# VHH binders against q9y6x5, part 16

Target 1, 379 residues: q9y6x5
Amino acid sequence: LPPKLLLVSFDGFRADYLKNYEFPHLQNFIKEGVLVEHVKNVFITKTFPNHYSIVTGLYEESHGIVANSMYDAVTKKHFSDSNDKDPFWWNEAVPIWVTNQLQENRSSAAAMWPGTDVPIHDTISSYFMNYNSSVSFEERLNNITMWLNNSNPPVTFATLYWEEPDASGHKYGPEDKENMSRVLKKIDDLIGDLVQRLKMLGLWENLNVIITSDHGMTQCSQDRLINLDSCIDHSYYTLIDLSPVAAILPKINRTEVYNKLKNCSPHMNVYLKEDIPNRFYYQHNDRIQPIILVADEGWTIVLNESSQKLGDHGYDNSLPSMHPFLAAHGPAFHKGYKHSTINIVDIYPMMCHILGLKPHPNNGTFGHTKCLLVDQWCI

## First folded at step 16 (VHH)

Design ga120
Fold by OpenDDE, fold request of step 18:
Structure ga120 (fold): chain B 379 residues (1-379), chain A 124 residues (1-124)
Amino acid sequence: as target 1 above (379 residues)
Amino acid sequence: QLQLVETGGGLVKPGGSLRLSCVVSGFTFSSYAMAWVRQAPGKELEWVSSISGSGGSTYYEDSVKGRFTISTDNAKNTLYLQMSSLKPEDTAVYYCARVQYVYHSGRWEPFDYWGQGTQVTVSS
């Protein structure tokens, strides 16, 4: 029988939460499995891009989901969280659930994971839930485990997505110890529910489970605002995405727009597309706009309005505050092993290995995860 | 006809022991994971323990770990729950259940068949 893998994402779970808060259920999960303390995610550090990087092993420039809000100048199409169902946006890559379903006697399931309710390369997840934030974790978990247990062909790959602690991080800020303690306690309880459900069903020892996240969260403040309107008139450009990485589509000469923005704030870097630092791997896609603005950590780009968010993400992917973690348990993984750091794109080739899938060309390095796996040499 | 028949319940003092049995018929016993669940008056159904079809893996709810032991005898088509160090809060009707999802009343349920249950009462 082919191995099975459940990939779980808790959106916006910053890696250092594990050091600063108590997670009895997650710690028990880790104790019986493996932990990667820090996962360097892809730039920009946003939800849709990073979730797609996890399941493709690609940088954003390669898989084509380059932000939560996108614009394609040729087709004049827009992408957003409320408009994400057009395969046009997803077809620049092949996510792992599609690869999985192209194999014999395999199917895939998904609960709310980005892109799973879209036919990508004319293939949609065999089982999926349409995105609805009002659906409880319990219901999502119930459906996923039902599909894992009852499907024919068998579900061998499943994804489960949950919106916390991201939403709360935005609301309270990651430095609000009181509120975040409460929020993170709930997350740990959900992990407990997950583990208990798997044990109840007799799946615990046979199912590979990865618990991870797409990004962290940094503290924002009303004292750290960059007012774009102070630097450039709105008639000179179209805003495709705002903060903390703004995507600018000039309506006048690009150089003029750049010159108006380049010294807008000492806490914001302004890049022409061709001058975006190579380390971001964020250049080679037409969906990346001609000019991007990158705010420093904790700074918010605003127009003539105030931000109500006390936390945000999307910043430089080298910042620890942007990094999530990865924990895993199951037959493929060691027990009681901790690893310092991997890249988020490394998860894809690892998952492919676990599932016995041939990976598509990707930016991950399988060697980075070998020490997590029982069937590999750890050098 | 598929049947699950629980026995072994009764009245016991705190700290006492009971051994529940569940005899199954109408299906291949080892082809399914099996579970014990319990329901106390006025409370929701609670999972207690599970055993894989092969019998190689056993699982317990946290409150019963170290006190309860689930096991099977394939030759007898029987599931067991050995309960020790019983507490008043263990008082409930205990059911053996076959682990298999079934759609019921608008929701998928993890157990498609149960027995009639056996009453366990822990009281001084």
Scores: ipSAE 0.858, ipTM 0.951, lowest interface PAE 0.5, mean pLDDT 96
Fold by ESMFold2, fold request of step 18:
Structure ga120 (fold): chain B 379 residues (1-379), chain A 124 residues (1-124)
Amino acid sequence: as target 1 above (379 residues)
Amino acid sequence: QLQLVETGGGLVKPGGSLRLSCVVSGFTFSSYAMAWVRQAPGKELEWVSSISGSGGSTYYEDSVKGRFTISTDNAKNTLYLQMSSLKPEDTAVYYCARVQYVYHSGRWEPFDYWGQGTQVTVSS
């Protein structure tokens, strides 16, 4: 039988939630499979960039989805969560579902993973749902399992995306134990439903399942605001993205704009593009603006006095609060194995290996994930 | 034509045992996962147990785990459910079903063929 893989993301699931809250269903999943306790994601630690990094194995500068809000100065195009369908934005890389379904006798299915409703290199996922946050997890799961069960050519790679706990993490903040406990309990119930559905259909032992996330969440506060209006007039720049990594396109001399911003707050680092730290791998793409502002953890860049979010992400990818986890179960994976850390870009070559696909050039290191896999020499 | 026929139901005292059988015709039995699904009086359908087409993997709903055993005999084209330590809560009509998605009443449903059902009653 051909190898099959289901990749599941619960958006904004911080790695230490596993230690700080109870997850009976997820813990059972981990017990019968593998856990990576911390996944070091890519900078900036935002949803669209990190989901695309998982499925391409590339840093954001290399795959071109460099933020949730982008501007291309050459074409004058804008990207946002409500304007994400132009293939122009996605075409700097080839995601795994495209590679998979171009193989003989294979197809791919998707329930709302970012980019799967876009024809990337003129190729859209073989089966997909147009993004709609009102569609229940049960309906997303039912479509995925129907496609895994009924399709010809067979679906060998499937993705499933869910908006929580990210949405609630923004609303309540990760330190709100009462509300986050309720939210995370619901997430664990959904994982239980997923496993039960796969068992009911007889798929559980022969389907490889990865449950992961794109980033974590940090606590914000009205006491930790950086008011950009107090440092620079709006007429001097175009704002492409705001917080916690602001993307600034100067309208006047770039050095003048930099000088007005560099001492704006001790809780914000201001970088000319060429001075962005090398460890971010966030410099070599035209969609990265000439000046970026990087807030310290828990600080919010605002234009005017207030912020409505109590939690946020997008900060420095070295911060543990920005890191998700990865758990996996299936015939490719060991049982009861825990691993400390991998890089999020390492997931792509591992998935290619499981599926028997030749990976495109990427930034991942297959060796980092060998210990998760039954067919590999671990040392 | 495809047929699934359940037998083996009846009246049993709490703590007792029954074996349900589902005789199958009209398809290659080993090519499909098979399931037992039950419906208690006034309740909705509840998945009980499944077995893979290869027969190598068995799955159980939590309330029956350790008490029920699903199995197959490919030579007889028969699916079994061995039930032990029966409780009043196990009272239901038990159906065997083939795992294959079918479009029905505006939705994809995971079971395309069902048996007629067999009544299991657990009471003193």
Scores: ipSAE 0.581, ipTM 0.876, lowest interface PAE 2.3, mean pLDDT 93
Fold by ESMFold2, fold request of step 18:
Structure ga120 (fold): chain B 379 residues (1-379), chain A 124 residues (1-124)
Amino acid sequence: as target 1 above (379 residues)
Amino acid sequence: QLQLVETGGGLVKPGGSLRLSCVVSGFTFSSYAMAWVRQAPGKELEWVSSISGSGGSTYYEDSVKGRFTISTDNAKNTLYLQMSSLKPEDTAVYYCARVQYVYHSGRWEPFDYWGQGTQVTVSS
């Protein structure tokens, strides 16, 4: 049988939720597969960039999706959650579903993973759903399993994306034990439904399944606001993205804008593009603006004096609160193995190996994931 | 023509055993996953067990795991469900079904052909 892989993301699933809440279905999944307890994601720790890093193996500066909100000064194009379908933004990399479906007798399927409804390099996922957050998990899963079962050429790579627990994490904050317990219980039930569906269809033992996430979540507060309008007149810059990493395009001399911002708050680091720490791998792309502002964990950059969000992400990727997990089950994976950490960019070369694809140049290290795989020497 | 015919149902006491059979014709039996599905009185259809076509893998819904065994005899084009340690909650009409998505009423459904069913009644 050709190797098959289903990649599943539950958005905003912080790694320590696994130890702080009960997940009977996910724990059963892990027991017969593998767990990576912490995945070190990429800076900035936002949804679009990290989902694209998973499927390209590249840092954000290399794949070009550098934030959820972007501006290109040469073409004057804007990218946002509601304006994300121009291939211009996605074409600096080749995601795994494109490489996969260009192989002889292979197709790719997608249920709402970022970018899968865009023709990247003139190639769109062979089977896909246009993004619509009101479509239930059951309907997304039913389409994925129908495509895995009924397609010619066969679907060998499929993706499935779900918005929780990210949406609830923003709404309630990760410290709201009552509401997060309810939300995470629903997530575990969905994982149980996923496994049950695959068993019902006879797919469970021959399909490789990865369950992972893009980032975590940290608690915010009305007591931790950075009021940008108190430090600088809005007329001196164009705001490309606000919080927790603000992207600032100066309208006047760049050094003058920097000097107005550098003492704005002790809870915010202000970087000229050339001074962004090398460990972020976040410098070498024209879509990264001349000045970025990086709030400390749990602090919110605002223009006015209030914010409705109780949880957020996007902070420094060294913060444990920003890290997701990865679990996997299937013929390619060991059973009952736990691993402490990998880099999120390592997932791509591992997936390419499982599918028998030659990876494009990338920032991942295949050696970091060898211990998860039955066909590899673990050293 | 595609046909699935279930036999082997009946009345049994709690703790008893039954073996259901499903004789299949009209398609290559080993090319499809096959399933047993049941419907208790007044309830919706419930998946019970599945077997892969050519892969030899078997799967069970949690409430029957360890008590029921699904198997095939490819030479006879026959699917079996061996039921042991039967409980009153197992009372239902049992259908064999072919795993293949079919479109109806705006939705893809995972089983395209069903037998007529065989009644299993577990009571004292």
Scores: ipSAE 0.529, ipTM 0.855, lowest interface PAE 2.7, mean pLDDT 93

Design ga120
Fold by OpenDDE, fold request of step 18:
Structure ga120 (fold): chain B 379 residues (1-379), chain A 124 residues (1-124)
Amino acid sequence: as target 1 above (379 residues)
Amino acid sequence: QLQLVETGGGLVKPGGSLRLSCVVSGFTFSSYAMAWVRQAPGKELEWVSSISGSGGSTYYEDSVKGRFTISTDNAKNTLYLQMSSLKPEDTAVYYCARVQYVYHSGRWEPFDYWGQGTQVTVSS
């Protein structure tokens, strides 16, 4: 039988939640599988970009999803969470579900993973759900497991996406122990439901399952705001993305705009596109705007409005608060093994290996995940 | 012509044991994962245990782990549930079910066939 892999994402699950809260179901999952304690995600540390990096193995500059909000100057197109269905935005890369879908006697399935309801390179999964945040986890899980069990050709790769604890992190802030405890308990219960469903169906021993996330969450405050309106008139630029990484499209001379912003706040770095630090791998794409503003951790870039978020993400990808985790279980993985850190782009070549797929050129390093896999030599 | 017939239920005291049997007919027994499910009065259907078609893997709901054992006899086309250390909360009608998704009443259900059930009552 061909190997099968289920990739699950709980949006905004910060890695250190595992250390600070109790997860009996997830811990059991880990006990019988593997854990990567920290996953260094890609800059910017936002939902769409990082989810696409997981399934492409590419930095954002390479796969072209460079933010949750984008603008293309040539086509004059806009990308947002409410406008994400144009293949134009996704076609700069080939996600793993497309690669898998194109294989003989295989098919892909998806429950609301970003980009999975869009034909990419004229290919869409055989089974997918259109994104709808109102759909319960149970329904998503039911569909995914049904497809994994009953599909023809068989589903060999499936994705499952859930919006928590990100939404709650934004609402309460990650430092709200009372509310976040409740939220994270629910997440653990959902993991329990997942495991139970797989066991109920007799899939548990034969299905590879990865549970991960796209980013963490940092505490924000009304006392840590950067007001751009105090530094530059709105008529001088178009705002493409706001916080914590603002994308600025100048309407006047770029240098003038830069000069107005460069000293706007001691808690914000201002970069011309060509001066963006190399470590971000966030330069070589036309969808990256001419000027980028990067707020310090916990600071929020605003206009003449107050932020309603007590938590946010998108900051420097070297910050631990931005890092998710990865846990995995199945025939491809060891049991009871813990690993310290990998890069989020490393997940792609690992998944390709598990599925027996030839990976597209990517930025991941297969060697970083070898110790997780039973069929690999770990030095 | 598929049929599942559960037997072995009864009244037992707490701490007691029962062995449930499910005889299947009309399909190749070993080709499907099989499950035990139970329903107590006023409660929802609850999964209890599953066994893979090969019989190589067994799974249990957390509340019954260590107490219940699922097994098969392929020669007899029979599924078993050995229950030990029974508790009052184990009181329910127990059903054996074939694990196979089926579309029913607008929803995909994980079990396409199950039996009439057998009553298990645990009471002092």
Scores: ipSAE 0.818, ipTM 0.939, lowest interface PAE 0.5, mean pLDDT 95
Fold by OpenDDE, look of step 18:
Structure ga120 (fold): chain B 379 residues (1-379), chain A 124 residues (1-124)
Amino acid sequence: as target 1 above (379 residues)
Amino acid sequence: QLQLVETGGGLVKPGGSLRLSCVVSGFTFSSYAMAWVRQAPGKELEWVSSISGSGGSTYYEDSVKGRFTISTDNAKNTLYLQMSSLKPEDTAVYYCARVQYVYHSGRWEPFDYWGQGTQVTVSS
């Protein structure tokens, strides 16, 4: 039988939640598999960019999904969570579900993973659900496992996406122990449901499962605000993305806009596009705007009319609060093995290896995940 | 015609044992995973145990682990559930089911065929 892989994402699951809260089901999952304690994600640490990095192995500048909100100056197109269906935005890379179908004449399935309901390079997932946040985890899980079990050609790669604990993190803040404990308990129960479903169907021993996330969450406060309106007139620029990384499109001379913003706050770094630090790998794409503002951890960039969140993400990808985890189980993985850190782009070449796919050029390093795999040499 | 027939249920005292059997006909037994499911009065259906078609993998709900054993005899086309250390909370109608998704009443269900069920009652 061809190897099968289910990739599951719980949005906004901060890595240190595993240390601060109890996860009986997830811990059992880990005990029988592997854990990577910290996954360094890509900058910016947002949902669409990082989910696409997981499935392409590319930095954001390379796969072209550089934010949850984007603007292309040539075509005058806009990208957002409510406007994400144009293949134009996705076609700068080839996600693994497309590769899976084109290389091996296999099928792919997806339950609301970003980009899976869009034809990319004229190929769409063989099976997919249109994104709908009101659809229960159970229904998503049922469809995914149905496709894994009943499809011809067989589904060998599947994705499953869930919006928590991100939504709650935004609402309550990650430091709200009472509310987040409740939320994370529910997440653990969903993991229990997932495992039970796979056992019920007789899939557990033969299916590789990866449980991961795209980013963490940091605590925000009304006392840590950066008001751009105090520094620059709104008529001088267009805001493409706001916080914690603002994308600025100047309407006047770029240098003038930059000079008005560069000293706006001691808790915000202002970069011209060409001066963005190399470590971010966030420069070489036309969709990155001429000026980028990066707030310090826990600070929020606001306009006078902006709403406030108690938690947010998108900050420097070196911050531990932005890091998710990775757990995995299945024939390809060791049992009872823990690893400290990998890069999020390392997941792609690992998945390709598991599935027997030739990876497209990517920024991942297969060597970083070798110790997780039973068929690889690990010193 | 495909058919599943459960037997072996009955009344037993706490701590007792029962062995359920499910005789299958109308399909290749080893080609499908099989499952035991139970329903207690006033409760939802609960998955109990599954076995792969090859018989190489067995799975159990946490509440029955260490007490129940699922097995098959391919020559007899029979699925078994050996139950030991039975508890009052194990009281239910037990069904054997073939693991195969089927579209029914607007929903995909993981089991396409069921037996009639056998009553298991654990009481002092």
Scores: ipSAE 0.832, ipTM 0.943, lowest interface PAE 0.6, mean pLDDT 95
Fold by OpenDDE, look of step 17:
Structure ga120 (fold): chain B 379 residues (1-379), chain A 124 residues (1-124)
Amino acid sequence: as target 1 above (379 residues)
Amino acid sequence: QLQLVETGGGLVKPGGSLRLSCVVSGFTFSSYAMAWVRQAPGKELEWVSSISGSGGSTYYEDSVKGRFTISTDNAKNTLYLQMSSLKPEDTAVYYCARVQYVYHSGRWEPFDYWGQGTQVTVSS
């Protein structure tokens, strides 16, 4: 039988949650599988970009999903969570479910993973759910496992997405131990439900399962605000994305806009597009705006009438608070092995290997994940 | 016609043992995973154990691990559940079911065929 892989994402699951809270179900999952303690995600550390990096192995500048909110100056198109289904935004890369589905006697399934309800390169997942936050995890899980078990051609790659603990992290802040404990317990229970269902169906031993996340969460405060209106008149620019990485489209001379912003706050770095640090791999795409503002960890860029969250993400991808984890179980993975760190783009070549797929050119390094796999030598 | 028939239930004291059997007709075990499911009075249906079609993999709910053993005899076309160290909380109607998704009553269900069930009562 061809290998099968289920990729699960719990949005905004910060890596150190594993150290600070109890996860009996997830720990059992890890005990019988592998753990990567920290996954260095891509800049910016936002949901759409990082989920697409997981399934393409590409930095954001390469796959073209450079933020949750984007603007293309040529086509005048906008991208947002409420407007994300135009293939225009996704077609700069080929996600793994498309590659998988184009193989003989294989199909792909998805439960609300970003981009899976979009025909990318004229290919849409054979099975998918339209995004609806009101749909329970149980229903999503039922559909995914049904497709894994009952499809022809067989589903060999599936994705499952869940919005927590991100939503709660935003609402309560990651330092709210009382509320986050409750939220994270629910997440662990969902992992328990996942494992139980796979066992129920007789899939557990033969199915490779990856549980990961796209980013972490940092604590924000009313005392850590950067008000752009104090530095520049809003008539001088268009805001494409706000916090913690603001994308600025100048309406006047770019240099003038830059000069007004460059000293706006000691807790914010201002970059011209060409001066964006190379380590971010966030320069070579037309969808990146002429000026970007990057707030320091825990600082929020606001306008005068902006609402504030108690937690946020999107900051420098070198910050530990932005890093998710990766756990995996199945015939492809060792048992009881822990690894310190990988890059999020490394997941793609690993998944391709597991599925026997030829990877598209990508930024991942297969060597970084070899120690996780039973069929590879660990260097 | 496909049929599943459970037997072996009864009254037993705590700590006792029972062996349930499910005789299947109309299909071959090796082609399907099989499961035991139970329903206690006033409670929801609960999965107990599953076995792969090949018999190579067995799975158990946490509450029955180490106490229950699922197995098959393909020659007899029979599914078994050996229950030991029984507890009052194990009291339920036990059903054998074939693992196969089927669309029923507006949703996909993981089991397409069930037996009539056999009553297991654990009481002092």
Scores: ipSAE 0.736, ipTM 0.914, lowest interface PAE 0.7, mean pLDDT 95

